# VHH binders against Protein HEAT-INDUCED TAS1 TARGET 1 (HTT1): the designs that were tried, part 2

Target 1, 277 residues: Protein HEAT-INDUCED TAS1 TARGET 1 (HTT1), of Arabidopsis thaliana (Mouse-ear cress) (q8lfw5)
Amino acid sequence: MESLLECFAITDGKCHPDCLKANNEQEDYDACQSAALVAVSLISSARVIFKIDSKYTEYSPQYLVDNVGKEEVEGEMDQPSCQYTVGNLLSYLVENVWTKKEVRQREMDQQRREFTVKDCFEFAFKKGLPRNGHWAHVGCIFPVPPFACQIPRVPMKGEVIEAANVSEALKLGMQQPAAARLHLFSPEFDLVGEGIYDGPSGNETRYVGLRDVLMVEAEKIKGETVFTVQICYKKKTSFVKVSTRSMILPLNGDDESQVTEPACLLVDFCIPRFSIN

## First folded at step 1 (VHH)

Design b08 (framework vhh_brivekimig_d4)
Fold by ESMFold2-Fast, scan of step 1:
Structure b08 (fold): chain B 277 residues (1-277), chain A 121 residues (1-121)
Amino acid sequence: as target 1 above (277 residues)
Amino acid sequence: EVQLVESGGGVVQPGGSLRLSCAASGFTFSDYAMSWVRQAPGKGPEWVSSISGSGGSTLYADSVKGRFTISRDNSKNTLYLQMNSLRPEDTALYYCARKGVYSYWTGRDYSSQGTLVTVSS
């Protein structure tokens, strides 16, 4: 029992791997955690920019991690089982018999699909989001607590707007920060510093993968359109200038996913556009 | 138009030191990260070290970390590699390379000339 309760201490960064406060000594990238964090940042920014929230309001990224992409019966997520109150959490844990080992090593989340920032926006507009703090203390309990119906959610009304190219992305970002994904190449990205990240440079280049970013600024530098993006990479949040030049990207040398047509380093542009009534 | 000219190679004994230079022209040097790449006889190219456009960030291959120092002088459009505690396995042709737009099918932004470093055993 004591070991079970220790496992659910979300303020301890060594809890369940899906907990946003869980911290691995070895560097692991979690695409779902990344997408959820970018999504709530952009939702909070849009809501304060368009005066839907009177102040910058933090929403729960853990709620997105725990709920986006999970199998559910349509319409029943808003009415989950309420047979337990928040005060009856211990009874819930006893009935589900989760040990510390089972919580940390459980493969039950194998049904969770990997999701994107766009999926997070669509989920938020369909289901709403709890404010940060309302879900943070129970979101690490696997599976979703049966008293989740008692956790208040802020309804959100709007739609996801996408851009297919750099020109459309410039229009998208005129009034609010936008989401995108960035193709990372090592060591080029590690070396960009105060310069412009312009992708792969040769035979020692390794494709790291796509990373979710917030596009916060666009400018012209020496005749070229450059986006400034906020990115969390290797557990550090930084601002990086990214080239919009089209180039052939060596995504995987031995893989069919190799890009043969010129492509931009930034892809998957979208914003949460809130209804202003 | 883009020109990179390496110099400073030579023959040294194990434990010796050499400083390589790369003179760049035809582009705005401070806008680009620069790298040193080497190719040993009978082996493929190996990345050695890189430096950001401003010089604020540097990276090194594990095989040279603590022995080699990369630096640049943007006012002179010159890249440097200070090599200390040289070993026989450091014997290679050394190239400087500009990091820029990569074309999978065309274009290498580095000198084909290189500078030869020979560490005699």
Scores: ipSAE 0.000, ipTM 0.119, lowest interface PAE 19.1, mean pLDDT 70

Design c01 (framework vhh_h_nbbcii10_fgla)
Fold by ESMFold2-Fast, scan of step 1:
Structure c01 (fold): chain B 277 residues (1-277), chain A 125 residues (1-125)
Amino acid sequence: as target 1 above (277 residues)
Amino acid sequence: QVQLVESGGGLVQPGGSLRLSCAASGFTFSSYSTYALGWFRQAPGQGLEAVAAISGSGGSTYYADSVKGRFTISRDNSKNTLYLQMNSLRAEDTAVYYCAATGFDWKSTSPYDYWGQGTLVTVSS
């Protein structure tokens, strides 16, 4: 054992025990980590585009994974005051390091809520985010250690703006990249290549699930709006063109009791709208 | 660079006693740092287990239930040395013993942790 902070992460087990999505055996997918990575990318992009940061700054996605959904009291917009004592450190070490088997068993039995990119943005605006270097290893443990309150955070001022439809989403994406979630179907998504992903086709189609994406570009192709999205799927990051045409999505088998309405492959559009001077 | 060096391990028979020492270099036990010092052990084929810890002031201590009443942790800040007095040793105490220093440095506004290389304690007749 080299580092006590690394030991904390190892002792605690997986950093995201309840966030794993197991509906695709070829993909090591973690919904919470995916949402946090997309959120941080969009925050960093918005902050440099609007000149809030003088250069591209990497913020900690692990801080979001470890802290989103854990807050119960409403905080001040500024970084909270730190309450750290040796007694609190000893208590933390007893509970999370020095009772290794009990801590691991407790964490394995505990269920965590999932969170969305929107939840990440709301958390960042309320609590701020540390730079990536300040919360890389500490953040794999649950609960947060008492000395973590000493980690410097960058305060963030703004609000989350959502779009209810493609037209509103297009307006959101005019000045900055936007977040969305994409309905993935196999093998159609695997076979897109340089083409346009247009959803399910044929009888051998399997629904993979929702994946968080960054919308980076929009264009008109044969009269239809097409978004280019950045996505991480099957451990590969790629850019894919996605149709915005409304269609019937078979999210389950062919259950006769199921009633579906036309829907877009892309849903849950939002951006972090930073306050400017 | 920071080094923690354990000493005092060896072969002892059941019911015997040993005193482990941990000498720190490159790291000053200081009132400017909030910290704790502790002893951990790893038995053959087992995971790491916390044994005992002491606060920077020496006023607060922790002991694992398996060693409570038998082991005593202490420190000498002027010598930068941590001690573990082990009494009434049992076969189950056979392990490599590691010392560790962990805390928060208020000057650099950063957490820290340091580990020793370990010292073997064998309790057997």
Scores: ipSAE 0.000, ipTM 0.229, lowest interface PAE 12.5, mean pLDDT 72

Design c02 (framework vhh_h_nbbcii10_fgla)
Fold by ESMFold2-Fast, scan of step 1:
Structure c02 (fold): chain B 277 residues (1-277), chain A 126 residues (1-126)
Amino acid sequence: as target 1 above (277 residues)
Amino acid sequence: QVQLVESGGGLVQPGGSLRLSCAASGFTFSSGSYYALGWFRQAPGQGLEAVAAISSSGGSTYYADSVKGRFTISRDNSKNTLYLQMNSLRAEDTAVYYCAARTYWSGYPLTEFDYWGQGTLVTVSS
């Protein structure tokens, strides 16, 4: 196994076994964690569908949470030149691992910028991703450890393809699942069950916000295109059928007094398109 | 915790029929916690072979060529149970049958699954 990562077994219990999981258990919703989880699911799926990976391979969503938007402007990744001394490693372990400082305090010291699934795909294609086991625990520690650059990353070659409308999104979804964001309204979403989610119904409707989803199936119901999406909402993962009917959405904000064009409940469609020779 | 328990195996004459059941606990079939449910088998001294799969929505079914037209996969979400109806059984269908659930998406309908039952023996013999 990776002996250096085994040293993190002595960290604060909140950082072990999975920092992303621990954060999700503490908080109802985190946009960066949501985007990272959706992105790795789609990358793993695309890589097995197009036979780039011989079997389903789990990549690290925690690596995305820890690194997207925090890129260093250093030389190209032509060869890893990670160097550290035993003294530097021991100092890091004493100050950041063995001191048992609270994970909460370390996370409060980090500046976090929101990022999207598209940002995650672009990052993966630029920098690659480690397998899940190689970055599960390290990401909970505030300073990146001196040996982090030695952790192997799988190179990813490809580009992000976006769709502007439902018709284009259908073309993206023909051979692989696609990412999208869903406009959630309560209580309509909570009450949809095995029916079709059709957005706000009127009285006492509250806009919850956008949530990242995986679009996994499309079908025609009564002549209309309906997408089945996988969503994690309030820590429950479910499949929901979503209407593609254009409608005026009662969204909050400065633009609510303006005439808004009809919009789809699903927006921001994209896929990771891998290069295959 | 996810558990899958098969039942309905036994001895059947060639040309006969048998229905296998798989009871799931720790998750529900209406849940988005999985993408597919399937049946796999392993004959004595042979490797694991995919038999059939059904999508999480129940809208798509897939079969191995060796069983196509003879076997039917179905599910009952209210009973949280997966079924395999086996008709026109042949000696070569003799195997331990496993039900399985897949919690990740794959473009290969009979790809590897990540949760497995303990298996039930089906013997087709005269």
Scores: ipSAE 0.019, ipTM 0.463, lowest interface PAE 6.6, mean pLDDT 74

Design c03 (framework vhh_h_nbbcii10_fgla)
Fold by ESMFold2-Fast, scan of step 1:
Structure c03 (fold): chain B 277 residues (1-277), chain A 126 residues (1-126)
Amino acid sequence: as target 1 above (277 residues)
Amino acid sequence: QVQLVESGGGLVQPGGSLRLSCAASGRTFSSYGSYALGWFRQAPGQGLEAVAAISWSGGSTYYADSVKGRFTISRDNSKNTLYLQMNSLRAEDTAVYYCAADSKYYGTSLRPYDYWGQGTLVTVSS
């Protein structure tokens, strides 16, 4: 019971591990949590850089985990989220917390889509975000509580700007940090240290997958563009220099199409661009 | 321009505690406004590692997973000083510790900063 209550706590900008289902058996990785944490960091950074917030303000990543991809569209665009059915309210009040966790898990297992950092930005611009602490008691294991409409949200006005290539991404990163996803290969990524990560190099290379990163710096090293990214990998946050050289990526060909054209290790560049008046 | 000077490093036994201080000159913490402040470390033969960061107001903090629950970052804007309280020290905490100020971004995210101190050595050994 005590551990279940801890699932609502997001004091450090991270969800409690027991509230999330790991999809990767090689590590405790959750793509939705990753996307939400990166999105909140970039929103908070952009808002203070452009002086929309007077100080760095922490917004709730758990609000994104709980709500992205679950928005109702059947009603009018008026706020029907404040109008719960009697059945939904009684279910919430009568069932114990363990029963609610089981219902939540079944709902998650039925969903066939994860969300991206871009989806998080679009959601934040449409719905706003509560400050960290205001959504601390709604974990990923519960359906949206009946009182959700009483939780104050900060309005967010802006749009998502994407970059299709390294050159466009470099321009996005000049004024604020940007989001991207990074192709990880083991053991190359684990062995980078202070060097430049340049992807797969040997026969014993295993593709780990895509990971969300913050692009914080760009520089030229020996004539080549290199991005410094902040990444959380195997529960450790670090800064890694990444090559922008195009290369053939040896992705798993059994269940996926083989990549035959040169590709960049960094993909899916975007920023939250806030409206200023 | 801001100048940062670290102090408080030294030899300490495993399980011990140590408090590092970082004093700013040339610009006060009260005039920093937008500055995020952080602690970084570099162990012998290793790369630079982000340890902790704090916003101007002290309302937002970040910690590396390796130190979370053991280290506490704080600031005193009236004394123009940044602190790192290090508890339950381990041999792997042995490093040169640097304080840094970031003029471009506010907040808790750690990254390369604009202004750096000279470093202070912390050695955890029996």
Scores: ipSAE 0.000, ipTM 0.122, lowest interface PAE 18.0, mean pLDDT 69

Design c04 (framework vhh_h_nbbcii10_fgla)
Fold by ESMFold2-Fast, scan of step 1:
Structure c04 (fold): chain B 277 residues (1-277), chain A 125 residues (1-125)
Amino acid sequence: as target 1 above (277 residues)
Amino acid sequence: QVQLVESGGGLVQPGGSLRLSCAASGFTFSYSGSYALGWFRQAPGQGLEAVAAISGSGGYTYYADSVKGRFTISRDNSKNTLYLQMNSLRAEDTAVYYCAKGPWTYSRGDYFDYWGQGTLVTVSS
């Protein structure tokens, strides 16, 4: 049964470029893929740090993209999808793999769906995650394949812990990397280099949006708490130091007359807290 | 050095309007500056509260939820003056109003570098 899944993965491997979604014309950004990638990185890190996995194990971000926020089919409800005929499988392939119109329509439907890193953690703790190799190709073309129940998932035991502010976030990050979202402004973020990202300068500043980040380190610089985050921006992965000072943020696209209430550049702090014995 | 001088405070009836002015000296209002100008208030027996702020460019404004739709912040670069137009005034708007200058990236009172002496606004019948 695994051999059959591996055969389809090989056959469909070249569809990945057509299945990638671009939600931001400025950098080909996909918010759901970003959230899923951050989530699996933090799950993998936590699992090896707390010795749940004996080695760093790569889990499938595509499984999260394909399944978070969708109709639930679990356990005995998956039994019918384990049973297929050659005719059922061929019809599925024609309609979902070989028909470009339906593939594109499903891409558009998925682009309308939104979820966060927190949603990914909650989903993983409820349903488990397959290893990357078991869902990397299938999920791109087959959001719900008729043989989905044959794909092995690793059980996840734990809960999501959130922090409302910087002080609480410091406590979350003491034993493991934490998730957060970063308010990006251009050109300030592009020009930060080895410095500390302070957000908008107020002139020629464009709000790019929120980006999911991994918080990997905290330090005090001249009395200020500074977080080092790992971020993927414009297809470049980098480490950036971010100020935790509260500030007025102009978050309304091209409406420069409006700003949000005072906020930290980093928001939505959370970790996947695994059960440890 | 930077000086800020508020004016325009006084007694006003509920539902009335009042315009506060803040005359700045020691620096020039400029659209190239990375700074913020704002209004803060302190009601009797309460702490300092941010009311409204405007960026150095004038392109961005902030308002506290309690004043949105009623107060308007503006600036006049030729007069080097910041304004707060207060409409539909309520008893809870009674406070000493302070003009302040700080960097654009900060919105809390402890991050504003320069403060005026304050002007009293009393809303009562």
Scores: ipSAE 0.000, ipTM 0.087, lowest interface PAE 24.0, mean pLDDT 70

Design c05 (framework vhh_h_nbbcii10_fgla)
Fold by ESMFold2-Fast, scan of step 1:
Structure c05 (fold): chain B 277 residues (1-277), chain A 125 residues (1-125)
Amino acid sequence: as target 1 above (277 residues)
Amino acid sequence: QVQLVESGGGLVQPGGSLRLSCAASGFTFSSTSSYALGWFRQAPGQGLEAVAAISRSGGSTYYADSVKGRFTISRDNSKNTLYLQMNSLRAEDTAVYYCAAGYLFSTWGSEYDYWGQGTLVTVSS
């Protein structure tokens, strides 16, 4: 019999289109899309593991991209589109074409609030999530999709649990996959293959940045704790073993003031913990 | 009530084969509660040594250098049983073999929460 962890790995082994765009080599990386995709994968996995959903169910990462980090009062976001029924959709489109241009211009001129996987979990527990088919591409075209108030959302009841260190992260990962962020260095990460990623190794090392990952398995060999993580990077989904040893990370290289204390390659551990009826 | 029970040990000549089994009771090797499983041994007058281990998913295996290529670890979640196929046995393989279960795939005995009573394997000419 195939294990559920193996089923989740197979199901989540394909990068979503947005993940491929967010993590391509041409710096099309989008932190919000990355966080939303990881959050949805972990929510879907947790809901199957704890028998809340009868099978793996895809929830909308676009809903998170469109709504996390925006100021709102409960129910406020649904109100504008509720003015328009199916019968008066043309009026909505005519009235909102110019608004779309203004929103794009303002966004280009302002720093967007970036959000984390933790922010996504908190938002999902507060507002629920629609299934992927119910909130896909329309949200990308209009600031407020027509009929947004009519789109069904699945209630999500639970809380975010964080781990402050590797030992606590091991406990989180015992029952479900967990979120983390990984410090990527090139070319070391590109050259890992089936080995263990152990961070920077030389003067030709370039810091790529933090990337959201799913922690799917842990092992402790000869006193060393190693996590297996799923990551989408350079248009490829892969499973990589990552060392948890503390080391000095050269995040900016040339700045003497950037000498920091030893740190772990994996940080920001958390899970969505669902309330069970 | 959680127990692991080993079987299949005995006396065998050098070059012979044995298959050890470890049956679990009080819990299941299911996907949601699956365990990392291992075989450890203790030879007369020696400490506990990791022989082989298999991860929760079955995707990772470990073998001690002394047994690599001769021993094969496998698990059957439907039968709730762990196996160790031991081929080309040597006098140095003489030991009490223990089955262990825990949450981490590890070579450290301290990472395993549940242990069997052990089964004696004697390899002598």
Scores: ipSAE 0.012, ipTM 0.413, lowest interface PAE 7.9, mean pLDDT 74

Design c06 (framework vhh_h_nbbcii10_fgla)
Fold by ESMFold2-Fast, scan of step 1:
Structure c06 (fold): chain B 277 residues (1-277), chain A 127 residues (1-127)
Amino acid sequence: as target 1 above (277 residues)
Amino acid sequence: QVQLVESGGGLVQPGGSLRLSCAASGFTFSSYSTYALGWFRQAPGQGLEAVAAITSSGGSTYYADSVKGRFTISRDNSKNTLYLQMNSLRAEDTAVYYCAAKGYSPYWRQSADFDYWGQGTLVTVSS
């Protein structure tokens, strides 16, 4: 019939592959999922670039969504236990899947904490990460997947390196792709196409917010540094050239009094820097 | 298993055109595990030389001086395929052409940095 994972999903429609696909098509943005996806992409890239992994290895973004920001609030996160085994699957289904579906979802939504790509890197270096196949869709079941104590985590040794400005960010990007956050303005971002995104152009501009991006390339155009970033926006993954020119950003379209000193469209630059033992 | 398979090579007269294709399996071009894709060639009795490369962003392309203005590299991530459009072919372009992929790097690197290679396709430019 169905795999073990699909059996769990049947009892909770939110975890079913069809329901997850429908939700993904309807949901335009989830900050935690975005940060986790960017973080695992950069970790996987760094590990293959520095030959820590012999080939690109997919790590679990769901593990980050389920666990980042909870280790100090829930002391038991530091001491994983093995409550369920393969022989105890029915017990797991009764306690965690079939019972309290609606209450569990509400509790999960209320307990979810905001985190950044940097938080994801710090968590991975502290706790390690499982491979994607070991912690995938079951993470949508509150509180944790069955047999979580038996899921192997790959230890990660390293530190997060941040850059305060474009010049430092360029140095980070010399050896590996870097994370950043991008200030999005509509309609300018929607209209950039193959041009250079240079931020807000006038009073009809609306601030959309910050989006996590991967900086994948840098070049000089007419003497100015331009970063190419990968971004997921409106369910589409694309590459956009972004200006590093300092400018005044109207982060509140209605109140000019909130305008601060000139800033870059790209902020919060960081990389996961792995140690070689 | 990671594999690159070239196609589209053959015999063509000077001034003619060919389009080479490289199909990838076991990995994806849209993944940041594959930063750059390139074409390399080895002429009879010569060493391996870089012909063209393209980054995953599509924002950077590289061409050897001998092929600039004649060759165009492109990629289709949805088909997991890399292309090389070769126009105004010359006798000097006669070589075995190899498709190559490199592990993720924020910048294009030299041919020695490429991790995966196809078996090659022969292009002969002859009257």
Scores: ipSAE 0.000, ipTM 0.270, lowest interface PAE 10.7, mean pLDDT 72

Design c07 (framework vhh_h_nbbcii10_fgla)
Fold by ESMFold2-Fast, scan of step 1:
Structure c07 (fold): chain B 277 residues (1-277), chain A 125 residues (1-125)
Amino acid sequence: as target 1 above (277 residues)
Amino acid sequence: QVQLVESGGGLVQPGGSLRLSCAASGFTFSSGSYYALGWFRQAPGQGLEAVAAISGSGGTTYYADSVKGRFTISRDNSKNTLYLQMNSLRAEDTAVYYCARQFTYGSSGKWGDYWGQGTLVTVSS
């Protein structure tokens, strides 16, 4: 193996204590992980659709989880490890890798800022992304790997394009799948099955929250635009048809949203638009 | 080309001892750029755990709390070999053991890390 990261990749499919702890104990961990997973899926899809990658290439969602939002705290420059001499490298390994890994992982989890799929796209275009095998869960063991600055990242050239409404989102989705966030209501979402998710029915409805989705298809049903979205919810990945009708959403304690104007179940539409040349 | 080759693993009874070796080729353990070296392990179904580390001079060592007093890391720079002496072995010590090297590329500004292929240690009656 030419690098430590390639060696980590060999064993990275296995459960490790720090990642299990983050998954079990952090309520917002799923939100950040979901955004990163949606972002890399859309990046991989766009890159193969536009022939930037010759085949579907998996990029690291863990790299996004470990690094998005963190740059503003630690700075945007090289990791300290890139500046270490051999004489003090053992001190760095002892302090930052071997003796403080759990404390640093906890500090990193506590300092984690919420981020969106848009933030992930912007980060990828700024910093590039490693392939999944080069950063698969390394950050959970080594919150700042001593060779992080040496990790092979694929440069990403492009920009984030946002849509303000369903009509603009439909145009975005014509060439590639798009990101959005979906307002989930229970039990309506749990009861959709193979039907069209139509939001709250009024009686006994509870707002669950926003979930990141991939918009993979669009069609017209009875004159209405309907998006098919891929969603991971309650540890299950499914495809759901979603209504784009404007409606009053009972978001619990948001009187303005209920009395001022209707809203769409899908919001925050965006795509990673790659430079093709 | 850099290569690390572990050996000395095997089946051992609880309370027994094993000595792991890591033979290095493609670089020397000394010569101005001292290599920090360490042992990591991965138990079945679990992540990587740091076990022990040693400085280039051998003057500084680190041990995980789970192995302090039972394991001893050492190096022989003349033989280009890293060792892990494992005493009073327990069932929870069952794992694949890897040796690893940390090093800078001097004035070039780059540094790299290399891992061995691993050696299996099974502690079972």
Scores: ipSAE 0.000, ipTM 0.143, lowest interface PAE 19.1, mean pLDDT 69

Design c08 (framework vhh_h_nbbcii10_fgla)
Fold by ESMFold2-Fast, scan of step 1:
Structure c08 (fold): chain B 277 residues (1-277), chain A 126 residues (1-126)
Amino acid sequence: as target 1 above (277 residues)
Amino acid sequence: QVQLVESGGGLVQPGGSLRLSCAASGSTFSSYSGYALGWFRQAPGQGLEAVAAISYSGGSTYYADSVKGRFTISRDNSKNTLYLQMNSLRAEDTAVYYCAADHRYTFGSPSQYDYWGQGTLVTVSS
């Protein structure tokens, strides 16, 4: 995951690995990059757990950032670079200079809808994923490399399984880590320490937003189910224990809100379930 | 078939420092790149406690709250070696320290780890 974060840091300039280690105070959050990184981590984990890959293999989160949400335009063969081989490279250079590809991709990226970890899994199962070394974009997240259609992709056979509640999520997490999203409140999340993150607790509470997490462990603490999640927040990756109790969440920061429906801090549970036959 | 061997334990004064190392060997695993790695400890009369863990790439780390700010976990995949830098040691840190390898993101639970070392004793005493 370090090499994937490094690729994004070079592209963005704000999340350089040294800055992530040295600066925990400022959050530089990109929802699409977050979803892609979590998706790739879970795909790689599932593939090694079920012996589909012989070792932990890094797949390209940049391929997901570049392509998820753009499939409505047309298939991958719509890319002009797919028309060209090494033997006709000169024709490609004449017709599709890098600047023209960048303009086209920027326009396509600006039209891209937000996507989730679930969207990333679905895309990977339909299109496959290249290994990180085959689709690393350094310094630019949207231009498609020349000969993109010739870059090998590893087939991904499977489906996304979702859980509607904590009990179902426990079943998903029994054989592999699962994806979820976590409602973050400040300062409570910043002050969790050795304790269990239990959401908003006071008048000074501010809603930060949803963050993609990996659910890595579940345990019973004083009769309550508690998930340990891996999360990247304020440029730091950490493991946090999270309460699964239902509670009233002040999501809009409006103290006059009529929100009375209890909700779980963790939502949007899913896994990539690979076919093993 | 992965074998883990710890080293670097010993007697140290309160406030001192030690660096533990864990070397991997085996015919089926030539590097740590396929596994998450962790450090566990067992103090006299107590159960096994998670201390720190690191993902295969080094991009994600976990620390028990009792050691945060004092201990640093790191790995060198080119040498197939896991490290635990222990600073500001306290009497409470006295324990046998074990390294463990897991192909899953299942930190904190000893039963989830696939491979274990034999342990190295750390004694913090005046």
Scores: ipSAE 0.000, ipTM 0.157, lowest interface PAE 15.3, mean pLDDT 70

